# VH-VL binders against Large ribosomal subunit protein uL3c (RPL3): the designs that were tried, part 36

Target 1, 266 residues: Large ribosomal subunit protein uL3c (RPL3), of Bigelowiella natans (Pedinomonas minutissima) (Chlorarachnion sp. (q7xyp4)
Amino acid sequence: AAAARASSSALVALPGGRMIEVPHMTKDYRDVKVCSRQRKWEIREHMRDPIKMGLMGTKAGMTTYYDDEGIAHPVTVIALEAGNVVTQVKTKETDGYDAVQLAYKETRDRTIPWPERQHLRKHGNVKAMKHLKEFKIADVSEFTPGQQLKAEELFEVGDLVDVSGTSSGKGFQGSIRRWGMKRGPMSHGSKSHRQHGSIGCSATPSRVYKGLKMAGRMGNERKTVKKLPVMMVNDEEKYIVVRGSVPGKKGTIVELRPTKIVGKHC
Below, E stands for the ipSAE of ESMFold2; O stands for the ipSAE of OpenDDE; V2 stands for 0.75 times the mean of E and O plus 0.25 times the DockQ between their complexes.

## First folded at step 23 (VH-VL; framework fv_zigakibart)

Design y4 (from x4 with heavy chain W101H F102W H103Y; at its last look DockQ between E and O 0.53; V2 from the best seeds 0.00; counts 0 for: pae E 13.8 > 2)
Fold by ESMFold2, look of step 23:
Structure y4 (fold): chain C 266 residues (1-266), chain A 120 residues (1-120), chain B 107 residues (1-107)
Amino acid sequence: as target 1 above (266 residues)
Amino acid sequence: QVQLVQSGAEVKKPGASVKVSCKASGYTFTSYYMHWVRQAPGQGLEWMGYINPYTGKTKYNEKFQGKATMTSDTSASTAYMELSSLRSDDTAVYYCAREGHWYDYYFDYWGQGTTVTVSS
Amino acid sequence: DIVMTQSPSTLSASVGDRVTITCKASQSISSWVAWYQQKPGKAPKLLISKASSLESGVPSRFSGSGSGTEFTLTISSLQPDDFATYFCQQYDKRPYTFGQGTKLEIK
């Protein structure tokens, strides 16, 4: 019944040029529940898990991963560069809300402003880091400044995560690409291939309606791709593999958070 | 100043157990894996395994699987290693060592060592 | 297991000499090598990480080089405090293994 297994590994470049071999998935993923998107509306607010801590990573690339039955899975490798160190812990008592600030991607002291470097020193004596990000979570009591977070401690294979990042900038785009409006004829003498169609009436009213969809900038904005299954977590080799695509190009810094909605049956 | 202070020397008979402690200070205990390394008399160093004090998860060198049990107490900033079913070839100095850089398993700080002697 | 083979096992030298200790891995480990100094009755002390990165507080007369399978620790001008045993360690793959040691003695 089962087809021949796919190649047992794929080579992916991490930031800094280190190449890793993404191994064959050794855990039987058929036992791991993957929550259907069609069932998301079934999740009730009173049954949701508390917001838990996430991590930052770097998109290293995409590859195809074949399971034991020969089915191809598009996966994204997210590298774990030096960082994910807790800096400032905010509490409702001190700051009016509960949050944990993480520093990510070690850099030279010269690269960051002196006030930011002193912030890092004051809050956990953290090395110079390129990125600081706050994570609002339900319980901050278990986090201390200077604490190194590890992906295997936060995520398990089969968990669903939300991945946020800045999408690729595409500049100014026509209405077809931006809004999916119908393209004009590509042949038969038509010159109106990608232009916006009629934007109003010529007689009544003789003006453009407010809220009409028009050409404008596309991409280069914060985007979250939700409910991606974690396929692998490896702190020793410094990567996480998720099923599907994540925002941005290779090298984009992304934020991984556990999905807020957890169904009993997926 | 980072410091690792281990428990004192132990003399045990074959078949007994011993528990070595390693108290950490000067850094956030849960932020770094704690490794254990042994050195038999006149011999080199052998990596035994590590514990993640944040989660309690361990990974052992296969040679010491079932021999060593690594635990930690985060409230006391102390790592422990228990050796069971001691044999004469378990006689060694046992060190705790902190990992040096994130996911690079070299050791930048070491305990002073605990001598465990197994003799009949 | 990756075997780390040090040479020589014992080295006699005088103050002011330049010495070189070699460590050979049984397979390529890129640059994932650390060097340690151990004095009698003391714990090892880290000298070099990533084959060539000198740790803070270590004198500049110590240097490391190498990549792939062959690595060297060099002391450019021996001082009296440098007579000790030196170990290399690979940290590329579990189990993380050490060389057998090189004892550096006064001639």
Scores: ipSAE 0.000, ipTM 0.474, lowest interface PAE 13.8, mean pLDDT 77
Fold by OpenDDE, look of step 23:
Structure y4 (fold): chain C 266 residues (1-266), chain A 120 residues (1-120), chain B 107 residues (1-107)
Amino acid sequence: as target 1 above (266 residues)
Amino acid sequence: QVQLVQSGAEVKKPGASVKVSCKASGYTFTSYYMHWVRQAPGQGLEWMGYINPYTGKTKYNEKFQGKATMTSDTSASTAYMELSSLRSDDTAVYYCAREGHWYDYYFDYWGQGTTVTVSS
Amino acid sequence: DIVMTQSPSTLSASVGDRVTITCKASQSISSWVAWYQQKPGKAPKLLISKASSLESGVPSRFSGSGSGTEFTLTISSLQPDDFATYFCQQYDKRPYTFGQGTKLEIK
């Protein structure tokens, strides 16, 4: 089965037009174990460590990754563009909390406001970056302004990551699509096929409660997909591959954080 | 001003080891990756590997795997490279070089170089 | 490994001349090329990054161009201080590799 699947290559376009080929798993991925037919990755013990540093990336697209057993995995390629440079280290003493601020995605100086430009210059003389994001971590002592973070140092194959981003906007949607409500009868004279139905009682409370699920805007909100296994990390080609889908469309910025694992076997 | 100052020239016998130092100043030592590059006499430049001075994580050129060991001392702002089992073909000038500030693996500042001569 | 083939190996030129050095990569490396100048007994000095980005303090007579597999370093008007050995470097993939160098000599 593995041999049959090994003949296919998956190409993904990175930002800037660079094409990458996602290789199949080789025997060199010794630290990644699949524990069942469902291809559930084993949680490594070190992943239970305190919250570690994350990275920003750009969703490049999705493809299929074949493992050594010939099993197909849906994967998302996350491009690592210029950035992931530490701009500021916040501590409990100075700011009231521990966090590392990263700058991501190089941009022109004219595209960022002057205060932000000065901030980047002050902290490590970092070029103009489009995105700034803070990562709360347990120990900030490992980070200094101007430090370049590399994915291979932060993530290993088999690690579980939480990927956060802005979900795709879907516009104004009906209750069925937005909330998964059921439709009405399609036959027997029904005229209420996709209508919302009852929204409350007339006498008591004689109002619609706030927060009632109804038609409205869907998407374009922050979402996090949790416990995605890292399939590949490649700083040479500047991408990371995670199993599953991540929030957003191609080209959107995503945040990768080590999964917070609590309890036994969670 | 960013400066990388390396240790002096070394003459060693075959089979011996040598440790070259690179002292960094004028910038935050732990904020930049330090690379090592060698240049044999009359030859081109060869990338050997790099170290994250803060975390101690290293990546080596496969050609120098087992030959070179890179370490760092943050308190001294110094990077070290040790060459083991020296051979005549290890005779070269060894440079420490700072990685550029960005996600690009070019070298913006270099040490003056350390000549290592291996002779019987 | 990516092989960087630099040409010519030696180049004789006069002050004021336009000089062009070429570096060819064994595979496409986009624009991930740097150029260095090295004088005898000295460490290499970074001139250009990302194939065409001139480093701070480098004279404007230096320029870089190219994408994919062919890259060029150009000195528009050679100055006495420019006689040195020049190296190209790729940083697309590890191991990072250098060209064999071009020695620019006075004619």
Scores: ipSAE 0.020, ipTM 0.551, lowest interface PAE 6.4, mean pLDDT 83
ESMFold2 (binder alone), look of step 23: mean pLDDT 93; pTM 0.948

Design y5 (from x4 with heavy chain Y54R; at its last look DockQ between E and O 0.57; V2 from the best seeds 0.00; counts 0 for: pae E 7.1 > 2)
Fold by OpenDDE, look of step 23:
Structure y5 (fold): chain C 266 residues (1-266), chain A 120 residues (1-120), chain B 107 residues (1-107)
Amino acid sequence: as target 1 above (266 residues)
Amino acid sequence: QVQLVQSGAEVKKPGASVKVSCKASGYTFTSYYMHWVRQAPGQGLEWMGYINPRTGKTKYNEKFQGKATMTSDTSASTAYMELSSLRSDDTAVYYCAREGWFHDYYFDYWGQGTTVTVSS
Amino acid sequence: DIVMTQSPSTLSASVGDRVTITCKASQSISSWVAWYQQKPGKAPKLLISKASSLESGVPSRFSGSGSGTEFTLTISSLQPDDFATYFCQQYDKRPYTFGQGTKLEIK
């Protein structure tokens, strides 16, 4: 029974105030097979190719995407703001490694340091951009300074991507929340409900080992969510939709890279 | 200096085909999308489509699907547009135009235009 | 398709005049509008992108404003070289569409 498509328009606000409606998958998406029961996308053969170029984006928000079978998928909309322009191509000969540097998110000239401004000007006469990031790829020959990258050319529906970003800061957290430690007894006179417990032995080693998991700052770390399927790519409205959650809060910058597929059945 | 130089004026009969060329210079040809825009006599401008010279990927205005075929030669830094099954209403000036910065679909540099006249 | 309605179709003005051309979009297109100048027998020249961003080499007498559905091109003080046809363009959605043009003539 084709679950009735929820009529609720999945509206997501993009940076700059543009509202988009994430459309439902239609039968026109013939190239993507979704296992309805397992909510699994088939791995495309081309994803086994060498490391391909990625993009930067801005996390716009999460919504629900319904496929042709009426299955609801949690998805993240990643806005593609002004940018994703090649600023520099690094090669083994010049820099010791192959990589493409991208500039992302237009900003005012006054907001970037002079050296960086000059760098952008020298390499492709790129306007002032807020973010620079290098992507290591197998073949850099296809990229030139000043080149604009388009998401539709780099990603297709059904592709698997790794999304990297800075996770949300959660402040100082206890051991239970930070590390998933168990709490103590809640009854029988217990006063150690959420305490950390033992942190070592008295005699030997008579110290706390470095790296012992304890209370502390949580989040605001680089995290990567792997093997997220691309649900939609829209260069017109400048967004990509991936299934699942990505690191960070709304408005944070994320990096999209093609998933590295290793092994025969991965 | 960025320059787009198009081929000369063409006069064709109905049913014929014409191929217009656009030679790019002064920039890296494969780094920018090339768009085609036409302008009928006394009329406004119409976007026809674009090509990524690097990959050969094209996108057409639905109005011109089947009518226009866009190709490119990276070695010659030249974009081509072929119009098939020409009709009288295809009489226009055809422009190649380079896509602007930031993945925005405005056109910062234009060719001089190629006049295609379809007459019996 | 998004329809760009440009007004007026023809405008007569004198050197030194302040001129305003308006473009109305059939739907909200945020700030994704470009303006072009075209002289007879010549290709269009980009003047403004993103509704208000002046292109390099374009005189400061040109300015653009607007958001949503209404956009304006303003020439603060008309110069002899400014007599031409002006076009607006939306690039919010495909197909990209142009206004019908405004011919600026000498009075």
Scores: ipSAE 0.024, ipTM 0.623, lowest interface PAE 5.5, mean pLDDT 84
Fold by ESMFold2, look of step 23:
Structure y5 (fold): chain C 266 residues (1-266), chain A 120 residues (1-120), chain B 107 residues (1-107)
Amino acid sequence: as target 1 above (266 residues)
Amino acid sequence: QVQLVQSGAEVKKPGASVKVSCKASGYTFTSYYMHWVRQAPGQGLEWMGYINPRTGKTKYNEKFQGKATMTSDTSASTAYMELSSLRSDDTAVYYCAREGWFHDYYFDYWGQGTTVTVSS
Amino acid sequence: DIVMTQSPSTLSASVGDRVTITCKASQSISSWVAWYQQKPGKAPKLLISKASSLESGVPSRFSGSGSGTEFTLTISSLQPDDFATYFCQQYDKRPYTFGQGTKLEIK
C-alpha cells in the first residue's frame, strides 16, 4: 500500500544454525560514498595504497533490502565460519615473497591428511581446518601464527572488495548463453531460435578457425567478482554482507580481498 | 600461559567512581576481545560488555550502558573498566575475561576478580 | 534477553556419583552454550564450549550435551575436587546471559 511499507528484511541461515536479519539499510547505506565526485577522488587515491589483508568466508545466501526510496538492493550474505586463523607467515627472507596463509572452516582431525594436520600444529598450533589459502599482501609484520583475524578490523561499510570463488557448474551450454551471441527470431516462422550461426566459410579456408566461440562447458571455474561494496560487517553474528552477487552456490567457500583496481563504476 | 591479573579490592562511597585494571600476558593482547563480567554477593554472573583492544571499539550490555566505560592500553597489554556514579547495588566482584575461539563469546580465561564495595 | 534457567539450584551428591545439571534457554540457541565451574572465592573456570566440546585440561569425567533449548552437564564419577557451583552461559545473542547457578554439595 502507498501509506505503509512492507517489512523487507529476510532471515538468512548461517552455518551452525544462527539466523540473521539483514537490517533495513536506509541511513547507514547512504553514508557510503559510492560513485560520487568526492568518492571517485578517494578511489583514485586508494589505487596508490599497499595491498591489504583479506578473509575467507562461506556464501550463505542472497537476499534483498529496500532503501527509503523503495529500491531493491540485491545482497549476498557471506558467513564467517570457524577459522580465519593465521598459520604460516611468509616473508621475502624465508620464502622469497610476502604472504599470509589463512586456515578456514574448523573440521575434525580425521577429515584432513596427516601432513596437513602436522603443518597446522607446527604453525601456530591451529585446530584442524578444511581450507588453507595464501594472501599475498604488502606488509606481513603485524600477523603472527595462531592469530584470529576479525572482519571488523579488516573491513568497514563502504569498502570495495573482490570476491573469488568457484562458479556454479552449468554443464554444456549453447552459444547464446555461453558467449552472448544473438538469438534468432522467436516468431515469423523461424525455427532457428538458439542455433549457432555460421562457423566459417565453405570455400576459404574451408575449415573452422581455432578459437571460434562455440557451445561448450560453462562454469565450475575460479572467478573473481570485483568492486563489491561492503554493506555490513558483523563479527558477533559472524557474517559480512556485500552488494551484488558472489561466485558459486550456497556453501561455496569464497575469498574476500580489498579491491586494488577501481574504475568508473566504482 | 595465559594470565589475567586484576587490580586490588576497592571500597568506595556512593557517587564515586572506580577504575579496575586487567593486565594480560601469555598471548597477543590485541587478537582477542576482553570482556567484563560481574558477580554480586551471593548472586550469579552478569555479562557487562567487551572491548576490542586493537581498535578501542566497545559493546555494552544495555543494563550497564552509561555506568561502565571500558578502555585499553595496548602498550601495557592492560584493559580497564571504569564504573561511575557508584551505588550500593554496584557492590560486586568484577572479572575480566578473554573471549573464546573464533569470536565465540564464551570465556576461556578469567582474571582473579576485583571486589568493589560501595558503602556509606 | 535470553533467560537461562538451571535446575536444580542445589544438588547433594557423594563421591563416585553420576551428576546431571540441566540448563534451559528461553529460546533456541542452537549449540552456543558454555559451562563453568566456580569454587568459593575464585573465578569461574571454563569446562565445556559449544554445548559438548571439552576444554583442554578438563577431566574427561565432564561431558556436555544438548541443542536448541535444553542442555546438560554431566559428571560421570564425582571426585572431591568437583564440589563447586556450576553455571551455564549462552553466547548466541547479546546480551550474553548466565544461568543462576547450581551448587553441588557433599552429601
Scores: ipSAE 0.102, ipTM 0.613, lowest interface PAE 7.1, mean pLDDT 80
ESMFold2 (binder alone), look of step 23: mean pLDDT 93; pTM 0.950

## First folded at step 25 (VH-VL; framework fv_zigakibart)

Design ya (from y5 with heavy chain S31N, light chain S30Y; at its last fold request DockQ between E and O 0.75; V2 from the best seeds 0.00; counts 0 for: pae E 4.6 > 2)
Fold by ESMFold2, fold request of step 29:
Structure ya (fold): chain C 266 residues (1-266), chain A 120 residues (1-120), chain B 107 residues (1-107)
Amino acid sequence: as target 1 above (266 residues)
Amino acid sequence: QVQLVQSGAEVKKPGASVKVSCKASGYTFTNYYMHWVRQAPGQGLEWMGYINPRTGKTKYNEKFQGKATMTSDTSASTAYMELSSLRSDDTAVYYCAREGWFHDYYFDYWGQGTTVTVSS
Amino acid sequence: DIVMTQSPSTLSASVGDRVTITCKASQSIYSWVAWYQQKPGKAPKLLISKASSLESGVPSRFSGSGSGTEFTLTISSLQPDDFATYFCQQYDKRPYTFGQGTKLEIK
């Protein structure tokens, strides 16, 4: 009863300022079978469901969704900004493999290089877009350049998706460790005078330390969070809701791909 | 060059039905939803609904639920709207209109309109 | 349903005049507004989308502005071809609704 009171305050702002509230849902969101690790090893590839098309989106924020039993679910709202337009369709005949390239997030012509702008005009006469990503899928025959992808045609509530994005930065680190590691007690300091470390050589062992990194930023790597249930799809208000968290901070561009190994053969 | 060409004017009696066609050319028909908009004589514009020609799925304005039925023929690049149980207040010009890019439901191209007149 | 109210309902002006048409929404629709021009016996023609984005092929004398609940279409130097009826339309939430229209007449 107490949880129901909190649901009325859970608004999320989409890019462009539209505010949405995630509605209540009644459908079972875990009816898609996912292959176990042992099952993935056992099944032959021809028995798996074909890889389906995905989309790009923008992390808009997180909120709480309450199911019919009153249980709170943390969910992430992923906005669908202007884009998700098919540009280049690659086939084995033309490019040696099957893939669909999507353009995402409209931008001004002056923001992108001329060759990229010409690429977009050539492949579907697409407006200037900030991001181009390739989706390798099993069957490209249903996609044509200039096609607007609709999330409701690609995903259903209950589908499992893998969400990829760039992790947030962790700030600048390593200043103390950098100095300590390079000078460390094991270093004999060949010069016992003021010229120690004249060129900033590495520590005592001459070989490169495995995993050694210069002082600098941490994070900023591609991460994929797998097996997130789709809780809601709304093309008219331009968002998708997934259960759990996705990589990055608000505003991060993410790629939603169907979880690779799911289906009746699992 | 995008064009939407609608069927000609119709005069019908009350209780009859009419099916208006909208032939699309100059673009890939299945890449855009097709909407229908009504304009009664001397009145403003009313959105009636849309069809997704790729899937056949429709959404209707509640006001026209049960009155209008929207279909499409992908091989002919043609959308259809059927009005049933016509009454005199169904007299209007009916337009087909293509949605804008990126899931935006403004209408960048319109058919020339089909006048449906319901009189006894 | 979101009600779109245009003002004025009729506007008389001369060639060369600057004219302004206002559209008010019953709730915030952010910037999801389009403007159309309709001449007698013709289909509407899109002028502006997303409150201020001028459609390709539309003369630069047309401009749009506004956000939230109030929106404005401006014609900077009226031409003979601009005498028509103008509609605003919201596309924020279904059903997508139009204003009642503003008839721009020759003075």
Scores: ipSAE 0.340, ipTM 0.674, lowest interface PAE 4.6, mean pLDDT 79
Fold by OpenDDE, look of step 25:
Order: sequence, then C-alpha cells, then structure tokens
Structure ya (fold): chain C 266 residues (1-266), chain A 120 residues (1-120), chain B 107 residues (1-107)
Amino acid sequence: as target 1 above (266 residues)
Amino acid sequence: QVQLVQSGAEVKKPGASVKVSCKASGYTFTNYYMHWVRQAPGQGLEWMGYINPRTGKTKYNEKFQGKATMTSDTSASTAYMELSSLRSDDTAVYYCAREGWFHDYYFDYWGQGTTVTVSS
Amino acid sequence: DIVMTQSPSTLSASVGDRVTITCKASQSIYSWVAWYQQKPGKAPKLLISKASSLESGVPSRFSGSGSGTEFTLTISSLQPDDFATYFCQQYDKRPYTFGQGTKLEIK
C-alpha cells in the first residue's frame, strides 16, 4: 500500500505576514529533468543564452520540497515584494555599458533622499523604492523605464540562477570555524586544541604577513551561490523557490540572476 | 493623464461575434497589464481575464475560456477583446481596466465601458 | 472561487452620516482587497487598495479596514457626491471576484 504520503504542504511566511503553502511537485514540474541519482537538474536548452534579466527578492525562509519520487529537497522561498520596476536603462552610448536598473521594495517618499526621489520620478515616474540595483545584460532594447517585471516571464522551472546577497553575520569567530583550520591534538597533554598555531617565523620574515588567515568577524559580506535550480515560480502569490540555501537571514534582500552556462553539463 | 477609451455600443444576434477595443493613452501601454471586466444589467462585476501587452501573454477566467479572446496592438496602444458565440446572457457592459501598481490585481483606471446587447 | 459577500445590499443614509459597508470573504485573503465606487452609467472608480490604502485624489472621509475575512469601507461624513454603488474586490487568488455591491441611497 503506497501510503499516499499526504503531501504536507510546507508553510512559509512571506514578508507582510502572508502564509504560503509550498506544494509538492505538480504539473508545473514536467519540464524539470533530473540528470543523476543525486537529483541534479539538467540544464535547459534556453539557459545557453547570454545573461538575461534578473530580479530582486526577499529571503522568506527555507523549507523542504518533495518531488514526485518522494525525494526531499532543501529549498529557499524568495518573496517578490512590491518592486522590480525598471528605473533606468543604461546603454553603451549613454553610459559606456549596457545595464538595466531595477527598483525594489516600496517605501515612503519621505524616507528617500531628494536626489534619489527625483531620479525615480525622472526615469519612468517610479514610486519611492528602497533598493536600486543594476543588472548587466546583453540586450537592453526590450526594457523601458517604468516597466514592471514578472518572475514568470523571466524564469522557468528548471532554470539555473545565481543568487547574491549579504551573508549572515556570525560575529567574531575562531580560525577553525572561519577558515576551516584543523584542531590540535585532543590528547597527549595538549593544551592547544583550538588555537590558531604558528602565525609566522622568527628571523625571516620577523613579521606577520598581511592577509594571514586568523580569527575575526565572519559573514556580513556579499556572497553568491551559483547554479541554483528554480523549483517554482509563482507571480500570483509573489514568490520564487530555488533549491538550496541562499545568502542572508530571513528578510534580507537577494538578487537573482540567470546563471552563465558554458557547455552542456551542470 | 491616463485614459482608456473603448469602442461604442454593439448590438449582435445570437451566435455572432463582437470585438471590443480599448485605446490607452497617458502612459506607456506595454508597462501595464490590461484586464477585462464585465457587468451584466443590475448585476455585479465579473473578472474575465488579462493580457500583457508587451508579450501578448493572456490569462483567462475559466468561465470565459473559449468565449473571450484578448489581443493587443502595441503600435496603436489598443487592447482588444473578442467574444464569440454570443448568447443572451452575454448581454453586459464590458470594461477594460488597467492593473494597479506592482502587478497587484486591482484596477486603478477604467474605460468608460462598452455595452454589448445580444438579442434575436 | 473566493466569494465576497457584501452587506448591506442597500443602505439609506443622510448627508453627514457615518456609513459603514462590510465585505466578507469565504476564506482568508489577508489584506488583498480593493474598494470601488460606481455611479449610474459610469465605470467603477478605485477608492482603496490593500484594504486600507487610500488612492490619490480620494477624499479622506473614505477609509478602509480589515484583514483576513472581514473588511469594511467607512465614510466618516457622507457628502452628496457619495451616493453611489460600492463594490469590494479580492485579488488574492484567481479568479478575482467582486462583492455584489452596496447601493447607497439618500434617505
């Protein structure tokens, strides 16, 4: 009796308090191919195209996604709040490079500096937004100021994306955690179990080299996780689901970009 | 200012088809989805579907699937809705409506409405 | 489909009165509710989005409140221009649905 495991939909809270149910694999997953027993996603043919337009989102949280084979996948839900509006289109002729600037996360006018407010008004009469980011793309001709982007138009299930954001701050950390250094002996009278060890030589160079890996603050830096497969795209409920973890804590802003693919293999 | 101007009233026989137009002005036509809503006499409002003028992508209310066909002409900044196989119960005022900000599916600007009357 | 039940269907009031219209959803729709005013022979006009956000150009006497399944439109002091039919709309899920309307008449 294949116990129809009641597809317990995982609930995830989106910004603003909306709860979403992340469903198990549905008809929307028909185009997703698993290329190995380790459940690696095959690269779709269209992913061989040059870098396309990305989006900004808010990390809503992580949950477990079950595919049609009953395999559990760790996934991150990225909320798509108000925004992802084109503010400015930069071209080689005007700015020296091709890029599209997006505005993200609606805010009050009073919270935006006057110059930035004027910028948003000048370029597409866009409402006050908290975040502005540029996305370099090969062809900017399809984008116009004031254009509102949708995730379903830019991403499909099975696409690979690079997700960028500010990593979680971990405070001051030791060398083992921060840099993956090995421990000292735990026995034989050792008192240096987790100490850094030698940081240099005596006579030569008679100094600690700049950049030597030591204990210090860890996290709170820009990181990119590459080649994450898109599991779900839902513009109705305003979220995208990617397999794996993305940088940052819940509520942090992330950038989604199509992965640059070279060749046919993941 | 944003304006949506619809075509004039239509009187059709059962089984016929009608195409209603909605000309948009005062904003970039391709930047907003255009929705269609109908209102039968003395009745409430009913959402029919929407079109993305930029891509031509459409989404229909299941109730109107096969009945309504939405198209757009970007060069003319005009959205079209065609109703096929008209019946008496298709008699209504049809509105085009621009979607609100951030793709929230409320409607901030409306056409004046087009009355379609189906009579034998 | 989400059903929006609006009450009352008809409301008689006088100029200066406080008026409240209620819309109940068949399921929780958070704050994804809009309110419209429609005058005879005219298209609906957007008054409120996100249950409580007043649209530009709409008089401050209009206000919206509610979350989950119950939503209200309030007119603090009724003006002669406010006599019309009012509709609520949910935009949480497709198909987007409207209330049956509330006709506000002069007492």
Scores: ipSAE 0.488, ipTM 0.805, lowest interface PAE 1.8, mean pLDDT 86
ESMFold2, look of step 25: ipSAE 0.318; ipTM 0.660
ESMFold2 (binder alone), look of step 25: mean pLDDT 93; pTM 0.950
ESMFold2, fold request of step 29: ipSAE 0.251, 0.267; ipTM 0.636, 0.646
ESMFold2 (binder alone), fold request of step 29: mean pLDDT 93, 93, 93; pTM 0.954, 0.953, 0.950
OpenDDE, fold request of step 29: ipSAE 0.261, 0.187, 0.158; ipTM 0.738, 0.722, 0.712

